# VHH binders against Uncharacterized protein F13C5.5: the designs that were tried, part 20

Target 1, 168 residues: Uncharacterized protein F13C5.5, of Caenorhabditis elegans (o76565)
Amino acid sequence: EICPMDKHAICNTGHLSCTCSVSQEDEAPVPEISCNALIARDLETGNFPVVSVEFDLNNSAEALEEFPEDAFRDKISSSLRVDEEDVIVLRTSCVGTDDTLTIQFVILKKDTNSSALPFAIEDLIDAESIATRMKAMGHLSQIANLDVDTIEYTEELVDLEFEPSNLE
Below, E stands for the ipSAE of ESMFold2; O stands for the ipSAE of ESMFold2 at other seeds; V2 stands for 0.75 times the mean of E and O plus 0.25 times the DockQ between their complexes.

## First folded at step 13 (VHH)

Design en_fw (framework vhh_enristomig; at its last look DockQ between E and O 0.78; V2 from the best seeds 0.00; counts 0 for: pae O 2.6 > 2, grease 27.5 > 24.2)
Fold by ESMFold2 at other seeds, look of step 13:
Structure en_fw (fold): chain B 168 residues (1-168), chain A 119 residues (1-119)
Amino acid sequence: as target 1 above (168 residues)
Amino acid sequence: EVQLLESGGGEVQPGGSLRLSCAASGFTFSDYWISWYRQAPGKQREWVSDINSGGKTDYAESVKGRFTISRDNAKNTLYLQMSSLRAEDTAVYYCAKYGYDDLRQFDYWGQGTLVTVKP
């Protein structure tokens, strides 16, 4: 009920936000940079180093229509004492069981121009360091009112999928 | 080099007030989160409050409603207004800054200022 499709991600304007949502019909797109265009990922594998947070939705008392990205970024930035605008959510995915929500993000280094796209690995705080610090903090068992199951460093981005409109 | 210098500590009665200051230098103060921590005798250092570059604040539950963090970016100074002080607030208070680009880096800490709330 959180993300009824296997996976879905939509880029937002401005603060480089992505949300998990369901589309029953092609939307009229605004001029935006897609989540694939945010990062200079490996063209053969699609890999890029990120922090992956999995949420366990089995014991949630609340229904979630959209991922609360602002609350997520707020909690990450306050926990790591980085600027909220430097926290870039790249993937919001329900891939896997229906009871799991996966968020993949990176954090820009200080003074990185957030408009200088695409971001390369050297523009970003080391993702393994982020994941290690988050695991050590001990107070991230819940983010944005969602129960955190795992926090891991990975280079495997969840794939984005778009279905084109069929027109006659 | 980053320097953080706390002041304003002292002895007070329960229910009293104090204002702590932290003078900062060696970095662009207005661009960073600055925090207060405290360490009671025989205890581990604990987080008290944060203020971010935009002025947004947050507090540990134990001090919420009694302490107010603020910053004066023109003076490169962080403040902690402490009210309704209790014996359990007795601690050395530190201001702190993280090194941003390497999260494995230790925080920069001041040398602390002692607050004693007399029993």
Scores: ipSAE 0.284, ipTM 0.619, lowest interface PAE 2.6, mean pLDDT 74
Fold by ESMFold2, look of step 13:
Structure en_fw (fold): chain B 168 residues (1-168), chain A 119 residues (1-119)
Amino acid sequence: as target 1 above (168 residues)
Amino acid sequence: EVQLLESGGGEVQPGGSLRLSCAASGFTFSDYWISWYRQAPGKQREWVSDINSGGKTDYAESVKGRFTISRDNAKNTLYLQMSSLRAEDTAVYYCAKYGYDDLRQFDYWGQGTLVTVKP
């Protein structure tokens, strides 16, 4: 069962590897920094414009313990004709219900220096444009064998209950 | 200015082969997805094949096993090797470049090259 998550999830292999979901278990320290560290969030709210995909797990016949991130990124990148490496997952979360999985992501612009962290809004393809284009497509009713319920632009990141740290 | 120049079209017998080329300029060719499309007389333009910046390919079902897309990034050239050609492959073939940073931006198309498969 993907939801609720019982372990922290690491997203974005390579130099952008980060914790995009945390378990409430008492394991510490988390091995990777928060995916919040990748982006220049609003200092007051923690908000950042993202594309949010909600999956309805009630319709899925497949039992999954982990979100199939590689298949998700492959489908997004092929559908939008962008590089898979530019699709950056920020959240994999079940917050709200056990029957809903929420994935929040951004896409780097073509010439963004991926080592120049944190990314500002102008380093990223406009999230509202991404969501609009994805909603207009007829082939995104399923991604990675999971039923898509909604695709939307939002500025509200799903909370990580605490910031992971590799300090000390 | 983006330019795409197709060549290699012509008349061919059923079962024959042709190789199409698309010379690209005005952009960093190696960074982008490039595609082949075709338009038969009286039909809508249809997707044939993609190749991404890393060389990964995909094909329409109607051409799988008969057509091969490839790219030479050093020469800024896209290719389509067509074999086992059929009458229904008769069309004007276009190469196309997709935008990246603004997904709503206009795609670029070449002028096309005519492939005619005669009985």
Scores: ipSAE 0.320, ipTM 0.655, lowest interface PAE 1.9, mean pLDDT 83
ESMFold2 (binder alone), look of step 13: mean pLDDT 81; pTM 0.811

Design k_fw (from d_22N, 15 letters changed; framework vhh_3k1k_2; at its last look DockQ between E and O 0.56; V2 from the best seeds 0.45)
Fold by ESMFold2, look of step 13:
Structure k_fw (fold): chain B 168 residues (1-168), chain A 120 residues (1-120)
Amino acid sequence: as target 1 above (168 residues)
Amino acid sequence: QVQLVESGGALVQPGGSLRLSCAASGFTFSDYWMSWYRQAPGKEREWVADINSRGGKTSYEDSVKGRFTISRDDARNTVYLQMNSLKPEDTAVYYCAKYGYDDLRQFDYWGQGTQVTVSS
């Protein structure tokens, strides 16, 4: 099953690869840096605005070992008319449950000409605008064949710290 | 400044073919999705076709599927609409549009449009 997670998850494989979830149990060193390293967070709060999608896994007919990230990215891309490589997943989270999966992502702008890490908030399409547009669409009750429970803008569900983790 | 200039519209008989062009300038053309729209007299403007930034993904309004083909030439900053098996209901002014991307809004046409008339 996707949840609960018993190991780390790697997101954006092949393009900005990073660790988007870490198990709370002791385990071997994680092979990639934290996805927090991709973004320049608020110095005071550690917050960063993202789009948060919660999936209800109880009614899924599929037995999955991991989140179908490529299908998710494709659906976001086609729905919003943005390129797949600009959709960056930062967090995959199970909140200590078998039944709920939370995905947090951002979308890169084209007009910034920025390709250097870490991305600033100004380099990203406004997360509240993304969430609002997705919620207004009548066809996003499922994404990647998983049932969507909520779509919202948030700053509070991502593990934020003053400086990015270096996976020491 | 973004500029889009449509051309290639003409009078044509039912069953005929026509190729529209849209020359683009003022932005990095290869980074953006492009679209064709049309507006018939007294009707609301309707979406016709999209092409993504790489040209590998296209989509079409149901009434034109199989008859129209959108394509792009990034070296010439031009998007095309090949229109086959034309019907009288295809009569409209055709506009190309650049997708707004960074603020998730689509710009509706940036030029005069080009008139396609299917009659006689």
Scores: ipSAE 0.403, ipTM 0.690, lowest interface PAE 1.9, mean pLDDT 79
Fold by ESMFold2 at other seeds, look of step 13:
Structure k_fw (fold): chain B 168 residues (1-168), chain A 120 residues (1-120)
Amino acid sequence: as target 1 above (168 residues)
Amino acid sequence: QVQLVESGGALVQPGGSLRLSCAASGFTFSDYWMSWYRQAPGKEREWVADINSRGGKTSYEDSVKGRFTISRDDARNTVYLQMNSLKPEDTAVYYCAKYGYDDLRQFDYWGQGTQVTVSS
C-alpha cells in the first residue's frame, strides 16, 4: 500500500530546505539535499534525539493531499512559545499504511546560528523536555486539524525511503 | 537583572477602557514572547494574552477575545494591554511575564502587578 502523499516531501524553507521523505513512487530525482545534512547524527547508529508525532489519518485520510507543515509549525511554535523559524522538520513519513503519518522535528535554541550546519544536540532545545511539555500542557488531541495518536521522544529517526523507480 | 514594571491600572465603570503598560529591562526585549496574566481576589493567576517576539502573532483567552489587544513597542521595551468593554469580572491584579525560551518555561519572571477594578 502506498502513501497517499507526494512521492517526496520537502520540509522547511530557505537554506534549511531539505528532503524529509522519499517514497517508492518518485519518478524524478529529489530537488533538495537530505534533511540528514542539517544534524550531526551519531556516526555509528545514525541516531539523533527528536520529537516524534504520530497522526491517525482515519478521519482525514481521504481528504489529506499534503502535510500541512505551516499549520503544524504554527501550532508547535505557539504552544511552546518559540519562533516558527526555529521549528525544524526532519521527517514526514507514512509508515507503510495510508492511515498513519509520522512527523519528526527539533527546535533550535534562541541564539543558535541557523547557518552553522550541522546542528549538534547542544544547539537544540532538549527533545525529551519538548515531548514531556507537549504531553503536559493539556490534551493535544489535534495539531493542524489532524488527530494526534502519540507524541514521543526518540533517538531513532524514521528512514528516508528512496525508491525512485518502478523496479522497487 | 530582569525587571518588569506594570502600570496603568485604575478604577473604571463597566464598559470602560484602560491601557496597561509593562516596562521591561535587563534582557534583549525583542527576543522574547511576552504575556499578560491576571489574578482575581481568591483565585489562581490566569493567562490572558500572548504576543510573540516579533509582534506578528497574538493569542487571547476566550473571555477577553475581541475586547483586549496585546501589543509591543520594541524601541521602548514595552508591552501593552488595551482593555475595552470592561466588565466586573475583569477586576484583578494584572501581571506581565517574560518566558524562558530554551527551557520552555511558562514564564521566567513577572512583575509586581497593577490593579484593575471594574465596578459601578
Scores: ipSAE 0.430, ipTM 0.721, lowest interface PAE 1.5, mean pLDDT 82
ESMFold2 (binder alone), look of step 13: mean pLDDT 82; pTM 0.829

Design q_22N (from e_10Q with S52N; framework vhh_5c3l_4; at its last look DockQ between E and O 0.79; V2 from the best seeds 0.70)
Fold by ESMFold2, look of step 13:
Structure q_22N (fold): chain B 168 residues (1-168), chain A 120 residues (1-120)
Amino acid sequence: as target 1 above (168 residues)
Amino acid sequence: QVQLQESGGGLVQPGGSLRLSCAASGFTFSDYWMSWVRQAPGKGLEVVSDINSRGGKTDYADSVKGRFTISRDNAKNTLYLQMNSLKPEDTAVYYCAKYGYDSLRQFDSRGPGTQVTVSS
């Protein structure tokens, strides 16, 4: 079971997406732990290859009170011609500034052996290839009505122990 | 192995209609985005329409938007293209094509095609 909170909307929507984390003393288990159960991270560093998208929130059309994860997943999946359910958002982070949002995701391959959790790197579409393709597409300067600042391949997952400033 | 077989082409008058079908086998049809692609005489390939694995998302070339409708029946492993208000410019060989999953928006298979001819 990767989602022990039976009413957690993101965790229970196919067990494959996560939200921004905040430290909540009475929440058990916290979302950070659930998202960490999805992937087989490096045991020493916590690293895992992902696509990292940074948004510039200064020019967004509306005040951002919640990340539009469904619209994000829809745009990614339709752009790459994969299923929305296989786009796995691992990190949603507002670290370090009120006007920046970082989303880190992977995409699950379609095959029988990739159904087991936690996902290993070989269960996922090559993240560097995804980032390279997305940068070349030219119509991803805005995703989910948010301005894209950068799209990068990285192996450094954003730390979920921060308290994002736009989440209570 | 992946097999795609188109049918339903033919000769039709301008303003007429045709429905193309594509029978799919050798893969889990319901896992993949599918496409209709056409090649007019002396021209390159043009993506006419795409449909996602469940049928809820579609995309159309501007030249056919409002006249053509892509659909799929996952229980029958069949892709369809309803073509209305046909014009001579729609004359082409129409191919059923399958996107690869980890191919980053590239086709990995297509059928032999079916000829559509729109003329008086």
Scores: ipSAE 0.645, ipTM 0.859, lowest interface PAE 0.9, mean pLDDT 78
Fold by ESMFold2 at other seeds, look of step 13:
Structure q_22N (fold): chain B 168 residues (1-168), chain A 120 residues (1-120)
Amino acid sequence: as target 1 above (168 residues)
Amino acid sequence: QVQLQESGGGLVQPGGSLRLSCAASGFTFSDYWMSWVRQAPGKGLEVVSDINSRGGKTDYADSVKGRFTISRDNAKNTLYLQMNSLKPEDTAVYYCAKYGYDSLRQFDSRGPGTQVTVSS
């Protein structure tokens, strides 16, 4: 089987897709692009501060087949007066229900050194401040033509990693 | 440090036009959203127009939409406001303003302003 798991959600810098990864014994496992490699998570907890946006998909007239990441990043950057390229989507949760979509993102500071991957908390604009500011704005009830249910600060990332080993 | 200097204000008749300029220095101009903000006599500050760092996105106050055009020349570190079809209610001091990056849609710098007076 090429895709033994039913659902995946993967993001990289500036793009999100749901894809299936194939593990093969005769060659190196197919690398899966993971946003976990972009951030320096806490070694003990796996935590990382992010802004979490939940969308209510019940009002969507058309089935959502692909998250409109470019439109999302454009709306966030224009609302906060930052560059679109500095809005980094770390998580998109397609798993769970057809009625909700969760997006977790951070924003890179302008004065950071982009060669300093993985990003540390110090490289990023304070996520709690971002969430607070977005909640205070009156024009973010819809982003990228999707209805926003909640905007919250959290340190708990949705775990979307899949990395099967040769052992199990 | 950050320096913003407006020019191009003056006295003009209703229906006339003016072009404001703002010379910027002391920061990487092409990295920041910029704004024109005005203050009419006896009134508070009003954001007139915003433009993103590369010039591809603009916003306007409803009162000026269709009459004013914001632009920037990143090679010259200069912000512009073309004001057409001017009305007496456009009379104000116009300020060039820089958004902070970490300030999340708040200004961190503003010039001394230039007076625009629209009067018959």
Scores: ipSAE 0.691, ipTM 0.875, lowest interface PAE 0.8, mean pLDDT 78
ESMFold2 (binder alone), look of step 13: mean pLDDT 88; pTM 0.896

Design z_59D (from q_7z with S35N S52N S59D; framework vhh_7z1x_3; at its last look DockQ between E and O 0.94; V2 from the best seeds 0.61)
Fold by ESMFold2 at other seeds, look of step 13:
Structure z_59D (fold): chain B 168 residues (1-168), chain A 120 residues (1-120)
Amino acid sequence: as target 1 above (168 residues)
Amino acid sequence: QVQLVETGGGLVQPGGSLRLSCTASGFTFSDYWMNWVRQAPGKGLEWLSDINSRGGKTDYADSVKGRFTISRDNAKNTLYLQMNSLQPDDTAVYFCAKYGYDSLRQFDYWGQGTQVTVSS
C-alpha cells in the first residue's frame, strides 16, 4: 500500500506548526521551521524521548492521499483523555514506496506553557508511560483508519531528510 | 485542595430514575475529563462513564449504556449522572472521580460517594 507522504509535511497548528518530514524534492524556503525547534534534543546524539507508532499500510482497504493528522491527534487525545492541542507530532516518515508509516509524537503536561520553546523532557508527559499505556489498550490496533503495527518508546528520532530553512 | 462532593443518592424503586450531582473545587474543573464510578456491596469498583473537559465526548460502560447519561456544567463546576430504568443491581455507592492529566486515564481524586439503593 502506498505511503501518503508528499515532498514535505507540516505538523501541528499555530505557533507550534513545524516541518515534520522533508523529501529530497523539497524546495527552499519551506513554509515552517523544523519540528526539531520545538524540543531540547541531546546536544551530542540528537536524541529525545518520544512515542513512535508504526503503521502497516499493506492491508489498507483504501489508499489515503495524506496522513490524517487531525484524526490521529483526535484518537490519541481521546484514548489518553488529554486535550488534542497537547499532542505534538514531531515526525512523519514514509520510506519511498515502502508500506510502513512512522509517526513520532510527545504530549505536553497540563501545566506546560506551550509558548515556552524549546520543550525540555520535563515539560512532557513521560513517553515510556504513554507507550506502555497505549499498548495496554485494546482499541488502538487501528488509529485514523490505519493498521497499527507497533507502538514503542524510543529516543531515536527519525532523521529529517532535509533540515528546513525558512530564511529568504 | 481538590474536593469532589457527590449528592442526589437515595432509595428508589426498580424502573425509577435518579440524578446525581458532583460539585468540584480546588482545581480548574473545565480542564479535566470527569468520571462516574460505583462500588456495589461486596464488589470491586466499576467504571461507568466519563466526559471530556468541554463536554462534547462521552463514553459508557456496557452495563449502563442507554440508561445513564453523563453531563457537566463548567460554569457551576458540577458533574451530573442521570440514571434511568434503575435495577436492583445498580445498588451501589456512586463516586465522581478526576483523572490525573499526566497519569493517562488513572484517577487521582475521588469524592466520598453517595449511596443509591434500588429496592421495592
Scores: ipSAE 0.475, ipTM 0.754, lowest interface PAE 1.8, mean pLDDT 84
Fold by ESMFold2, look of step 13:
Structure z_59D (fold): chain B 168 residues (1-168), chain A 120 residues (1-120)
Amino acid sequence: as target 1 above (168 residues)
Amino acid sequence: QVQLVETGGGLVQPGGSLRLSCTASGFTFSDYWMNWVRQAPGKGLEWLSDINSRGGKTDYADSVKGRFTISRDNAKNTLYLQMNSLQPDDTAVYFCAKYGYDSLRQFDYWGQGTQVTVSS
């Protein structure tokens, strides 16, 4: 079962590989690269505009042990007619309960140099436009064989980091 | 500036075949999904097919599925449409078209078109 997550989840590939999920009970040090490091978040709030997809796991037809990220990126990129390598997952999260999975992602503009980290909002396709388009398309009730509950634009990233303490 | 030039149209008997080409310039052809659309006389635009940037994924409108094949050669900056089993209702001006990357599946450029006429 993917929820609750029992360890860190690593998202993306290559130099964009990063920790996009952290167990709240995990005292292990986070990997050197957090998905927070990919983006130039607001200095005061930590906010960043993303597309947020919530899956309802109650209706899944198969057991799910890990998030099928390749299938997710493939479906998003094919549906929007962008390259899958430009779809960047920032969060995989079981926020709330074991029956809900939230994925937050952004898409690089074609002219963005993927090595020029961190990405600013201007380097990314407008997240509100992505969410609006996805909701209008009518064939995204399932992504990667998972039932989609919501697709939303938001600036509020779900919690990623668990800060270990030797002194608690 | 972006330029798309279609060639290969003409007069074909019913049941015949024709291959259209579209030569692209003014942008990095290999970065974009490319499309074929057509406009029959007195009708609106009809989307026919698209192909992803590397050529590995294709999609087709039901009206042409099984008869038309889209392909591309990125080294030649050229998009192709192989049309088989042509019938009179395939008579139209055929355009190649480019998505704007940020437009999320909306066309930003297309060519002048090439006329295909299917007639006895």
Scores: ipSAE 0.515, ipTM 0.786, lowest interface PAE 1.8, mean pLDDT 85
ESMFold2 (binder alone), look of step 13: mean pLDDT 83; pTM 0.842

## First folded at step 14 (VHH; framework vhh_5c3l_4)

Design q_10P (from e_10Q with Q106P; at its last look DockQ between E and O 0.95; V2 from the best seeds 0.64)
Fold by ESMFold2 at other seeds, look of step 14:
Formats: structure tokens, sequence, C-alpha cells
Structure q_10P (fold): chain B 168 residues (1-168), chain A 120 residues (1-120)
């Protein structure tokens, strides 16, 4: 199955969603930027507040091989009038044979130092406010040429499970 | 405290041109999207144009596309609107406005406005 985010070396198989992960390649360095290293998740639950966008892929003319992350961040940032580099994609579900794609992201506050990892909730624009604002926009029925099914606030991240067999 | 001050308005004949300026202070101008917003008498606010914090992205209301050009000079903390081929329908008070970033509120600050009147 395909993991569409370049900085994620490993995708879980068809039992799990695709998310950021650490490479198990021999002598390969851990990616400097990793989705799990970006946020200070709740230690008990692994939860973190995010905006979750679900795309309906049923009408796609071709199988999606890679998520168009740059176009996604461009559309989000221009719609919300924030800087593109402050839109951080944390999780992307695997596309595989599923007819849906889920993207989870956060946005840095203006004064957040982008190098002060990991980000805490207070370093980020309130995710519920982002989701509410986006739902009110009529022009977000399509992002990056993909049909948007839902936009919602959630604290439940798409699961990531590191599995050495994914490196075979 | 955020301060925005528009200038360059006035009376102009149809087909004429005006260049509006907005001097900004009290905030880091280069960090924010900026906007020109106008209000005709008895009408609501209309977003005329937006420009990204670094100037690389612009957006325009359909009614002004091809006639108006938004720009900014971040070194001078100044926002501009070049208005060409003016029509009587462009008559309004024009406001320079700043987008809120963390709050996502449009126009969390704006200036007192400058009157543009297009009349024969």
Amino acid sequence: as target 1 above (168 residues)
Amino acid sequence: QVQLQESGGGLVQPGGSLRLSCAASGFTFSDYWMSWVRQAPGKGLEVVSDISSRGGKTDYADSVKGRFTISRDNAKNTLYLQMNSLKPEDTAVYYCAKYGYDSLRPFDSRGPGTQVTVSS
C-alpha cells in the first residue's frame, strides 16, 4: 500500500491507516521532520486536536498514487489567510483500495517558532475554530482537485503502527 | 497598537485612475495578509482585493478584476491599490484592513477609510 507523504518511510498494511513513521532502513537516519516528532501528544491516549478532512475518491479519474500535499497546503493557507509553511500535515491515510482519503492537519500560530519541536496545543491555532471556519466556506467542496466529503474537528489521530515487516 | 491610515482618495471622472496607499504601524506588517475593503452608501462591506503576507498571492472581486491591482511594499510597511478604468459603481469608502492570524477573524483591524467618488 502507498504512503503519500515523502517524509514518512513506512506505511502500515491493509489493516492499518497510513501515517508518519520512522524508517527501519539499515543505517538510515531518522527523518529530521517526522509527524510523531512534530506534536506533543497526550501521553495516555495519543490524542491531539486536529482538523480532519475526508476526501471521496469514487469519482477520481485515476488511482491516486501520491497525495498532492503542496496543493492542499496552498488551498488551506489561501482560504484561511495564513502562511503555507504554517499548515502542517500530520497524518494521511493510505489510498490503496479504499474509496476515501483522510488528511489531518494543524496550523501554527503566527508567533510559534517552527523549529521549537514538539508543538504543544497552545502553539497551534484552535483546531475547532479552523474546522468551523472551513465548514462555513462554500468553496471548499474540492481541495487539490479532490472532492471533500467531510471536514471535522477531532482529537483522534489516524493510527500509526510501526511494523518491521513493512520494510521487507 | 495597530494603526492603518489610508490616503489617495478623491473625486475622479469615469475612466479615470486613482492610487490608494495605506501606511501601517504597530504590528509586523510582513506577517499578515492585507485587504482593501469598500463600502458604498447604504451597502454592506465588499472585499475588493487581498494580498498574501509576502505578496505572492492576490485575489480580486469579479467586479474589479483587470482594472485594480493590489500591491505591498513590506520595507515601507505600505499597502497599495491601483485603480484604473474607474466606474460610478466604484464610488465607496475604501478601507485598508488586516486579517487576524491566530483568531482567523477577517479584518480584525482597519483604518478610517478614504472616500473615492467617481462622477461626471
Scores: ipSAE 0.515, ipTM 0.784, lowest interface PAE 1.5, mean pLDDT 78
Fold by ESMFold2, look of step 14:
Structure q_10P (fold): chain B 168 residues (1-168), chain A 120 residues (1-120)
Amino acid sequence: as target 1 above (168 residues)
Amino acid sequence: QVQLQESGGGLVQPGGSLRLSCAASGFTFSDYWMSWVRQAPGKGLEVVSDISSRGGKTDYADSVKGRFTISRDNAKNTLYLQMNSLKPEDTAVYYCAKYGYDSLRPFDSRGPGTQVTVSS
């Protein structure tokens, strides 16, 4: 089975660049800060509202060696008519699953200052609304040439296998 | 508050050209995807073309691809539609429309429209 994120994955660019997957606990420290640092997660649960997209990798004619993040961001932003720079990827993960790649993301509101970290829930477009709109779109059965299995709203982030501090 | 005003419609012969303009005010024009939509007599709305906030991405209905060109001038807060090789089936009221951003609502606002009539 193939997971493109076998050590760690870095998502986003510039000041938003962060580790969105870590598969090895002995890799410390990782090259970038955790994507947990971008968001004001619930202090007790670690929960934060996100859109979760699961891709079925079983039917891929080609081995997936890396997540096509730019193509993913392009498709999400064009489909929702938002700016690509406002789509923030928080998680990429297929470690611990058979053939599923899970991507979790949020979208900044138009007036959100992207440099004012961490983002609170009110800084972001309502994730449940995003998921509902995406599920209504018939053309999102594939994103970035990957077969979409599920698009859901959730407050449970996929575990980042490295456990960062609450205040990093 | 949001104001969109189309202009440039008229009567034209098949094969002719028109350029539509849409003056925008009451919002930060450069922040939003914009669209031209049309409504032919007795028909529903059809999205003719979309353009991204910076102009780098465009999309077209199959019926107009290769004949129409959407563009924008963010310094002038103006959206354009160049319509070439016009056909009678292009006859419609053409609306300039703004996408909602935080709401994700398509066609959050639109202008009163401009009539395009293609007839011999």
Scores: ipSAE 0.567, ipTM 0.795, lowest interface PAE 1.2, mean pLDDT 85
ESMFold2 (binder alone), look of step 14: mean pLDDT 86; pTM 0.878

